# VHH binders against Probable tetraacyldisaccharide 4'-kinase, mitochondrial (LPXK): the designs that were tried, part 32

Target 1, 363 residues: Probable tetraacyldisaccharide 4'-kinase, mitochondrial (LPXK), of Arabidopsis thaliana (Mouse-ear cress) (q8lea0)
Amino acid sequence: IASSLYGVALQIRRSLYRYSLLQKHRLPVPVISVGNLSWGGNGKTPMVEYISQFLVDSGLTPLILTRGYAGGDEVKMLERHLRGGPVKIGVGANRAATAALFLDKYGCVDSSSLRSFFDLHERAQVWTISEKIGCIILDDGMQHWSLSRDLEIVMLNGLNPWGNGHLMPHGPLREPLLALERADVAVVHHVDLITKQSLRDIENMIQGFKKSIPIFYSKMVPKYLFDVKNARSHVALEALRCASVLCVSAIGSADAFVKSIEMTGAHYVDRLDFSDHHLFEAEDVETMSRRAKGLEHKSNCKPIIVVTEKDYDRDPEILKCLDSYTVLVLCSELQITPILETDVDSFNYTLMKALAAKFYVSS
Short names: E, the ipSAE of ESMFold2; O, the ipSAE of OpenDDE; V2, 0.75 times the mean of E and O plus 0.25 times the DockQ between their complexes.

## First folded at step 13 (VHH; framework vhh_7d4b_2)

Design a06 (from y03 with Y108W; at its last look DockQ between E and O 0.66; V2 from the best seeds 0.52)
Fold by ESMFold2, look of step 13:
Structure a06 (fold): chain B 363 residues (1-363), chain A 124 residues (1-124)
Amino acid sequence: as target 1 above (363 residues)
Amino acid sequence: QVQLVESGGGVVQPGRSLRLSCAASGFTFSDYAMGWYRQAPGKQRELVALISSGGDYINYADSVKGRFTISRDNSKNTMYLQMNSLKPEDTAVYYCARVQVWETSGKWRVFDYWGQGTQVTVSS
């Protein structure tokens, strides 16, 4: 009985969705939305950063729009990574109003210049970067109903593609179905940490909702570490080789973090997982110290404590209380992973082609 | 419909403390960053403190850092400013403001609603 009522409710929601889509704001610059099928660990923020840097390198100044729960720890990380470049990051509850105010303040690249940019891009021409905004990126695009999008990218966490949002009764996940219906591109993240069969199962499910959707693949690649006592420090990954490491995290994808550390060649890897978004307290620091001491006894060497950037950004000062141990922060970036005929070049080409389509005249 | 009401101002001697409150109504308070501004006689308004919608990010003017503490209680739709070690230079009308747009670089912000202000006088 619940199944039939659920079917009717889904049809009503689909109708309301179509109505809402017809009444969206249009902006004079291309708009990219980056969203997700599951919560946490899906590579959304690293993908926003990747696209931002790609656009800057291509000669366009992006504006990233985020609701930023408080400018949260992910916005702090994005700011740290993108400082020194021309990227603008705007926070506001009303996305359309935020976009309008930024475009008014900084100007936007006119449509003729954008059309020329896309016409000339494949001739390997270097453009002077305009201080005017040339593209908008919606971080967490599922909540941006008021803005028309030129490209919808949906990130999926390969380790936990469906999160905890399984649909009742028989169908696939409801939220992923809505996002996939709108998506122009799907990206399976953490592809290096799952089996071939798991990847095929994920692909089949995605294609069950939208058969022709292009699917790309990504992973996080560790690049360096920094010491919590000196955020400007740069520690090579080789410092973890043959070391005893205690991984400490309070993130949604702790397994991905630990596996990344294991792949550095560490001798022993232990882990201390807290719930996602947990804010470390003095008692937690004592627990970290006790765990590290135990590992030190077993391994006959002093362990290195490694945390994520997200955990660092939540409270940089609490981790400095671990006076007896080296505490390092792992810095990683998103990489498009080649699988069959997909790679970074085909992904970037797909982005540019989709953005260029905004300027084609309909017949 | 949006309303911001400051309270807790008064006259105090240098070195004393005062706590300001801002009661908000007519909008979803937890969705918005908020700020305290002040305007001394003959001066321009200046930002005193800013607090993000969740309370995770806080920014203070250099002149008040270490003496003032901003906080919020989203369950009560209220923002607070605890002002310790008050100086005569802190004398001003203090305004509660709602952030419409915030650039994370810190170069500019836009506020769309302001309270009526509450007077703080540090003298005698």
Scores: ipSAE 0.444, ipTM 0.750, lowest interface PAE 1.9, mean pLDDT 80
Fold by OpenDDE, look of step 13:
Structure a06 (fold): chain B 363 residues (1-363), chain A 124 residues (1-124)
Amino acid sequence: as target 1 above (363 residues)
Amino acid sequence: QVQLVESGGGVVQPGRSLRLSCAASGFTFSDYAMGWYRQAPGKQRELVALISSGGDYINYADSVKGRFTISRDNSKNTMYLQMNSLKPEDTAVYYCARVQVWETSGKWRVFDYWGQGTQVTVSS
């Protein structure tokens, strides 16, 4: 019943916007929306980070808008990864209002300059980056209809793209599958963890809803580590080479995490898996210590304990209680994976083309 | 209509504790960051503590760090401020505020709604 009510409410809201009964706010800069169909693990926030960095590298200062709902873990991750850079991160329930305030505070690149930017970019000419906001990225934008979007990106979890086919709370879907019709780009995430057959099935499903939609592929790749005692630290992955490592996690994809650690060249790898979303308690810390001590005896060296960013962000303080061991947090980034004549260049081109279209279609 | 109602204020001796509550209504409480401000007589209003919508991000003024604890219960639409080891300099009207927008890279925050305030007096 609750799922049905949620679905009806969602449909009504969409209909109101579709028939222009509710006005969408058009912003002076391009707006990219990154959303997902299902709850959790879809690579949405990592994609936002990727796009942000790409825009910076291209010469545009992006503003990320996030609602800050459900614990702020995503915000914490973005903040850590983008710290010290030009990217602005605005947190607020009303994205339109948040955007307006940031645009007022920092200014925006004018339309003529943006047009010039895209023209120069197409010609591979040099552009000087402005401190003014040149693009807005909506984190979790699928459910936010008040803002007009120039590009709608939908992330799909390759491991569970459709869930059980039901909307919350009976299923993991936040949006009906029909919402794919609104997407401009689909990205299948965790492509490295699925079979070729599964990938084909996902593609066929997507194309069944929208035949002409570009489909890209992504995965998470370890980038660096940081010490739990200093979240600003930067430890290279090579630090794990020839080391004994205890992998500790409370996530749904623990196997992938352990595999990533093994690939760093660690000499001994052990693991301690907790239930997904488990909050570590004092007893768990003791268990970690005991397991680490056991590994120390086996490997004849003091092991490094490695946790995921998600684990760290849930309770960073409890991990500091492991004083006798080095505890590192694995940070990963999204990578566009080349598959079926698609690659990072084609993805980037698609982004730029979509952003440029804002200035050419309004004529 | 957005409403914020503070409670729990009073007169206490130095070293004692108080717990303030802010009851919120008229909006989806779990979608917004919240904060506590205080204003002493003859002084400007100052931020005491801020908490994100989910409670994962918390920021304290240096003057209250280690003594005050901000928390929230989204199921009850209520924010709390546990004030321990109170000092005379903590005497002020304490205000509950809704945070409309905050920036992660800085200290920039926009508050759009305020409560009426509750008086806290610390005196021997």
Scores: ipSAE 0.498, ipTM 0.798, lowest interface PAE 0.7, mean pLDDT 88
ESMFold2 (binder alone), look of step 13: mean pLDDT 84; pTM 0.846

## First folded at step 14 (VHH; framework vhh_7d4b_2)

Design b01 (from y03 with Q100Y; at its last look DockQ between E and O 0.58; V2 from the best seeds 0.60)
Fold by OpenDDE, look of step 14:
Structure b01 (fold): chain B 363 residues (1-363), chain A 124 residues (1-124)
Amino acid sequence: as target 1 above (363 residues)
Amino acid sequence: QVQLVESGGGVVQPGRSLRLSCAASGFTFSDYAMGWYRQAPGKQRELVALISSGGDYINYADSVKGRFTISRDNSKNTMYLQMNSLKPEDTAVYYCARVYVWETSGKYRVFDYWGQGTQVTVSS
């Protein structure tokens, strides 16, 4: 019943916006929306991070707008990864108002300059980055219709692209599949973890809703670690080289996590898998300690315990209870994966083209 | 209509504790960060503590760090301020405020609604 009501409410709201019964705000800078169809592991936040970094590298300062709801895990990760950089992260329930305030506060790149930027970028010329906001990225934009969007990206979890077909709270599906009709780009995430057949099925489903939609592919790649006792620390992956490592995780794709650790050159790798989304308890810490001790005896060296960012963000404090061991958090980033005729360059090109269209087509 | 109602203030001796509550209504409480401010007689209003909508981000004024704890219960639409080891300099009217917009870096914050305040007096 609750799921049905949620669906109806969502549909009504969507219809109101579709028929322009509710006001949409147009912003002076390009707006990218990153959304997902279902909860969990869709790569939305990592994609936001990727796009942000790409824009920075291209010479535009992005503003990320997020609701700041639902445990804040996404915001935590974004802040941690983008800390110290030029990217701004605005939090507010009203995205339009948030955008307006940030634009007033920090300024925005004017339309003429943005046109110049896109022209230069197309010619592979360097643009001097400004502190002024050049682009806005909506985190979880699929549910926020109040802002006009220049590019709408939909993330799909390759492991579970459609959930159980039910809307929350009965199922993980956040938006109707018809939301794909609004998407300009679809990205299949965790493409490295799914079969070719599964991928084809997903592609077929996507194309069934929107035949001409570009489909890209992404995966998570390990980049660095940090100590649970110091979230600002930066530990190179090489620190695991020749080390004994106990992989501890409560995620759906533990095998991928373990594999990533093995690839670092660790000599001994053991694992302790918990159920997906399991919240660690004191007993679990004891289990971790016992397992680590066992590994120590086998390898004749004190093992490093490694957890995922998701595990860390659920409860950072419980992991600090492992006082006898070094506990590191594996930080990963999203990578666009080349499949067929698609790659990172084509993805980036698609982004830039869509952003540029605001000034050349809609002007 | 947005309403913020503070409670829990009073007169206490130095070293004692108080717990303030802010009851929110008229909006989706879980969508907004919240904060506590205080204003002492003859002084400007100052930030005491901020908490994000989900409670993940917390910021304290240096003067209260280690003594005060901000928290929230979204199921009850209530924010709390546990004040321990109170000092005479903590004497002020304490206000709860809704954060309309905030930047994760903490450099930029906009508040749009305030409570009426609750008096906290710390005296021997």
Scores: ipSAE 0.603, ipTM 0.846, lowest interface PAE 0.6, mean pLDDT 88
Fold by ESMFold2, look of step 14:
Structure b01 (fold): chain B 363 residues (1-363), chain A 124 residues (1-124)
Amino acid sequence: as target 1 above (363 residues)
Amino acid sequence: QVQLVESGGGVVQPGRSLRLSCAASGFTFSDYAMGWYRQAPGKQRELVALISSGGDYINYADSVKGRFTISRDNSKNTMYLQMNSLKPEDTAVYYCARVYVWETSGKYRVFDYWGQGTQVTVSS
């Protein structure tokens, strides 16, 4: 066993030397970092998924790197969404060593193949998707690493962009603002839930700090639901129209969730909010049952209980204990939303340009 | 400095149960995924089970799925393996291991520390 540990350490060291990661150096594939300026609800994990799907559609196999040692509900959701596809999700505290080990294991698309691909700017999948890693995505990449990055995307929560609701560029938020200085693009998330004036204020603040930074906009779009008792079920959003709905959540953005359900055309919408990150227990299930029964009396029909994906992924089994009621999980996806002159094609072009930058040579 | 100490091994008859424990020290246990490996005499080491740092991602070898349960208690810096319906083929030295890198698909993993192991023998 001691010999096996020495062999692993030697493999790690050898990989780090091969990719020159003992100093800050570029990896042989493009590296996209997705980070955040504020806590919670900023769209970071949905953006990682969006970029992953864009890369797959472009014929490249992405490797997502995360430090998911604490908690992991976002990693569970990401894995559930990407399962069955070519995307690889690697977990390790040392991001440089993790990258090197995965590149050794799976190989990377060679420089000439990548250069030819991006010189033609082809988005269509070739006759087969390459099994070799073609791009690395750093999930929560605002952490300082020894790795260089080809594109730094910073997500902001449009509902709470500065964490305290204060626009204080020289106050205790200096470290997050320094991260914005290094960002190549900024994305304002939940743009559909804020006023035009609030958005203009956010834009002015960003551009006051970094004048030429491109700003993009995103929102979460409800797509479908599934029954907790059958995760492969697919229930149309229209099933909530004219229904009585009890929204149950333990997330930091419960208001956004409830508003999404109200927009489905439900007749009655009630809510039961738990603390962010709360793990449901048996007495919570009883509380949900009591609240649902109360709504049943008021509406004279049996309500549907709806939860978020995060709440489902925290403990899929406990929600099945609600035998007397239908319990559905709302599934949403990130959408880049044109507000002014910016649109989806402009964001995807920015991604494509960053990927291609590794292979431009003047002569 | 990292120490992993297995316990709970022994000799049991087929169909019975054992519970293994792994006491961890010298690192922040809650930051790391952990795994159980086993090695029978003359055979290669094989993964038995892997558990994420929060305990919410678990992967089992096909040979033990449905019979073994991995768990952890981050407040006690301890990982467990409940082994039910034991078979003679389960006879091996069982090792606790710390995960350095893992892939969510279960197709790739790298470990950086192992314990000395605990013997499990299933025979009549």
Scores: ipSAE 0.602, ipTM 0.823, lowest interface PAE 1.0, mean pLDDT 80
ESMFold2 (binder alone), look of step 14: mean pLDDT 82; pTM 0.827

Design b02 (from y03 with G54S; at its last look DockQ between E and O 0.77; V2 from the best seeds 0.60)
Fold by OpenDDE, look of step 14:
Structure b02 (fold): chain B 363 residues (1-363), chain A 124 residues (1-124)
Amino acid sequence: as target 1 above (363 residues)
Amino acid sequence: QVQLVESGGGVVQPGRSLRLSCAASGFTFSDYAMGWYRQAPGKQRELVALISSSGDYINYADSVKGRFTISRDNSKNTMYLQMNSLKPEDTAVYYCARVQVWETSGKYRVFDYWGQGTQVTVSS
């Protein structure tokens, strides 16, 4: 019943925007929306990070708009990863108002300059980055209809793309599958963790809703670590080389996490798996310590305990209780994975093309 | 209509504690960051503390760090300010404010609604 009500409310809201009963604001800079169909590790925030970095590397300063920290450990990761860079992260319930205020404060790249940027980019010429905002990225944009979008990206969790097919709270879906019709690009996340058959099924489903939609693929890859006692620290993956490592996680993809650690060149790798989303308790810390001690005896060296960012962000303080061991957090980033005729270049091209269209196609 | 109503102010001796409350109505409280400001006589209004919508991000003015604690209960649409070890310098009208927009770096903040304020007086 609650799911039905949620669905109805969502449909009503959509209808109001669809029929222009509610005003959509058009912004002077390109707007990218990154959304997901369901709750979970869909890669939405990592994608926002990727796009942000891509734009920065291309010479545009992006503004990320988010509603806030109310729903996501992922926002914490985003802020942590982009801290100190040129990317601006604006938080506000009203995305349109937030955008307007940020644009007023920091300025925006004018339309002529943006057009020039896209022309030059197509010619592989260098653009000088400006502090002015050149693009806006909506985090979780699918649910925010108040802003006109130039590109709608939908993230799908390859491990659970459709959930049980029901909307919240009965199911994990935040949006009906029909929402795929609004998407300009679909990205299947965690493609490295699913079977070929599963991938084909997902593709078929997506294409069933929108045949012409470009489908890309992504995965998470480890980049660096930081100490739980210092979240601003940066520890190279090579620090795990020849080390004994205890992998501790409460995530759905523990195998992938362990494999990533093994690939660092660690000599001894042990693992302690908890249930997905498990919140660590004092007893768990004791279990971790006991397991680490066991590994120490086997390897004749003091092991490093490694956890995931998700685990860390749930409760950073509990992990500090492991004071007898070095505890590191593995930080990962999204990578576009080449599959079939798609790759990072084609994805980036698709992004740029869509953004450029704002200036060449009459809305 | 957005409403913010402060309570809990009063007269206390130095070293004592007060707890301020801000009751919010007229908007989805859990969607907005909130903050406390104070204005002493003859001084400009200054930020005391800010808390994000979920409470995961908190920022304090240096003058109150370690003494004041900002918190919120989204189920009750209420924000709190626990003020410990109060000093005469803390004497001011304390205002509850809704944060319309803020930057994660903390460098940019816009407040759009304010309460009427509650008087806090610290005197021997």
Scores: ipSAE 0.486, ipTM 0.782, lowest interface PAE 0.6, mean pLDDT 88
Fold by ESMFold2, look of step 14:
Structure b02 (fold): chain B 363 residues (1-363), chain A 124 residues (1-124)
Amino acid sequence: as target 1 above (363 residues)
Amino acid sequence: QVQLVESGGGVVQPGRSLRLSCAASGFTFSDYAMGWYRQAPGKQRELVALISSSGDYINYADSVKGRFTISRDNSKNTMYLQMNSLKPEDTAVYYCARVQVWETSGKYRVFDYWGQGTQVTVSS
């Protein structure tokens, strides 16, 4: 019933903007929206992190805006990854009001400085980082129409791009697919885990709504691990080579997680999958211990227990109760996968070109 | 209109417990982070505890950590503060507040609505 009311509200809101009855808020800095067609597994949060780090490396301080829905573990992960740097993460129910308050608090990069930044960046020069906010990133902004955007990026889960179905002759996916007409860039995530035919089908569907839309490709790449007892520790992936590993997760993409661990060269890999978003309890820790003991017996070596960052961030303390075993958290990052002429350099160039257009056309 | 109504205050002996409640109305409670502040006579208001809209982020003042527990029930539009092991230093007026914006670093917070307050007195 809530889904039906949400759909009606969406249609009314779209109609009001079409008839010029609502005024969008325009901000004095570039605004990037990262969204998806449906919930889960599409790389949205890793893309927000990627863009944030790219902007920081380029000399602009980003502000990430989120509403703080039930996915607070993803906000915790962003905060942990971006800690120590200049990125600001703001939480508030009204994104336009939140943006205004943060811009008032921290200041924004003025128009002349932004123009200089884009001029220098086109010449591949690195600008010194500013404490003032230079760009705003809307987490899940595809459905938030009250705030003016300069770039809309849509993420698609390559493993399940259309929710209840893949491609139709019929079904009710038209509203999310029509949202692709608003997108400036599409990114197919988990491209390494799908067939060439699936990728071709996804590309054809996207281009059916916007033939000229640039399509990029991404995957998650494991980078390192940390010990649950010391979140600042840094353990190389090579520590899993020839080890017995028990993969524990409560995520929607458990198969991708397990495959990532298998690719490290682990000798034995077992798995214990919980339902997505499951919060671990004391009984679950005992189950993990029992499963690890069984694996230890079969393999004649003490296994390493590996969890995802989402599982860690839901309750960092509960996993410390596994005193008998090493428990590591797998840290991965989004990587733009080169396909044809769509490498990381072309993605970054497309991003900067779209943002720069704000100052050559709007001025 | 936004309304925040505190209750549960009173006079208690040191070492005892109290539970404060904040009933919220006039807005979508589940969209907002909430906080408890207190003000002792002659002192500035100080943050006691903050809870995010989902309950996933909780922050406590050092003076109450381990003794006070903040919680919320979004189905009842109510926030709570369980205060255990009360000390005379906890004597203050306790205010419920709605968070307009919150920075995850803890460097910036804005509260846009406040309750009238409820008195907590811890006496020998």
Scores: ipSAE 0.602, ipTM 0.817, lowest interface PAE 1.0, mean pLDDT 81
ESMFold2 (binder alone), look of step 14: mean pLDDT 85; pTM 0.852

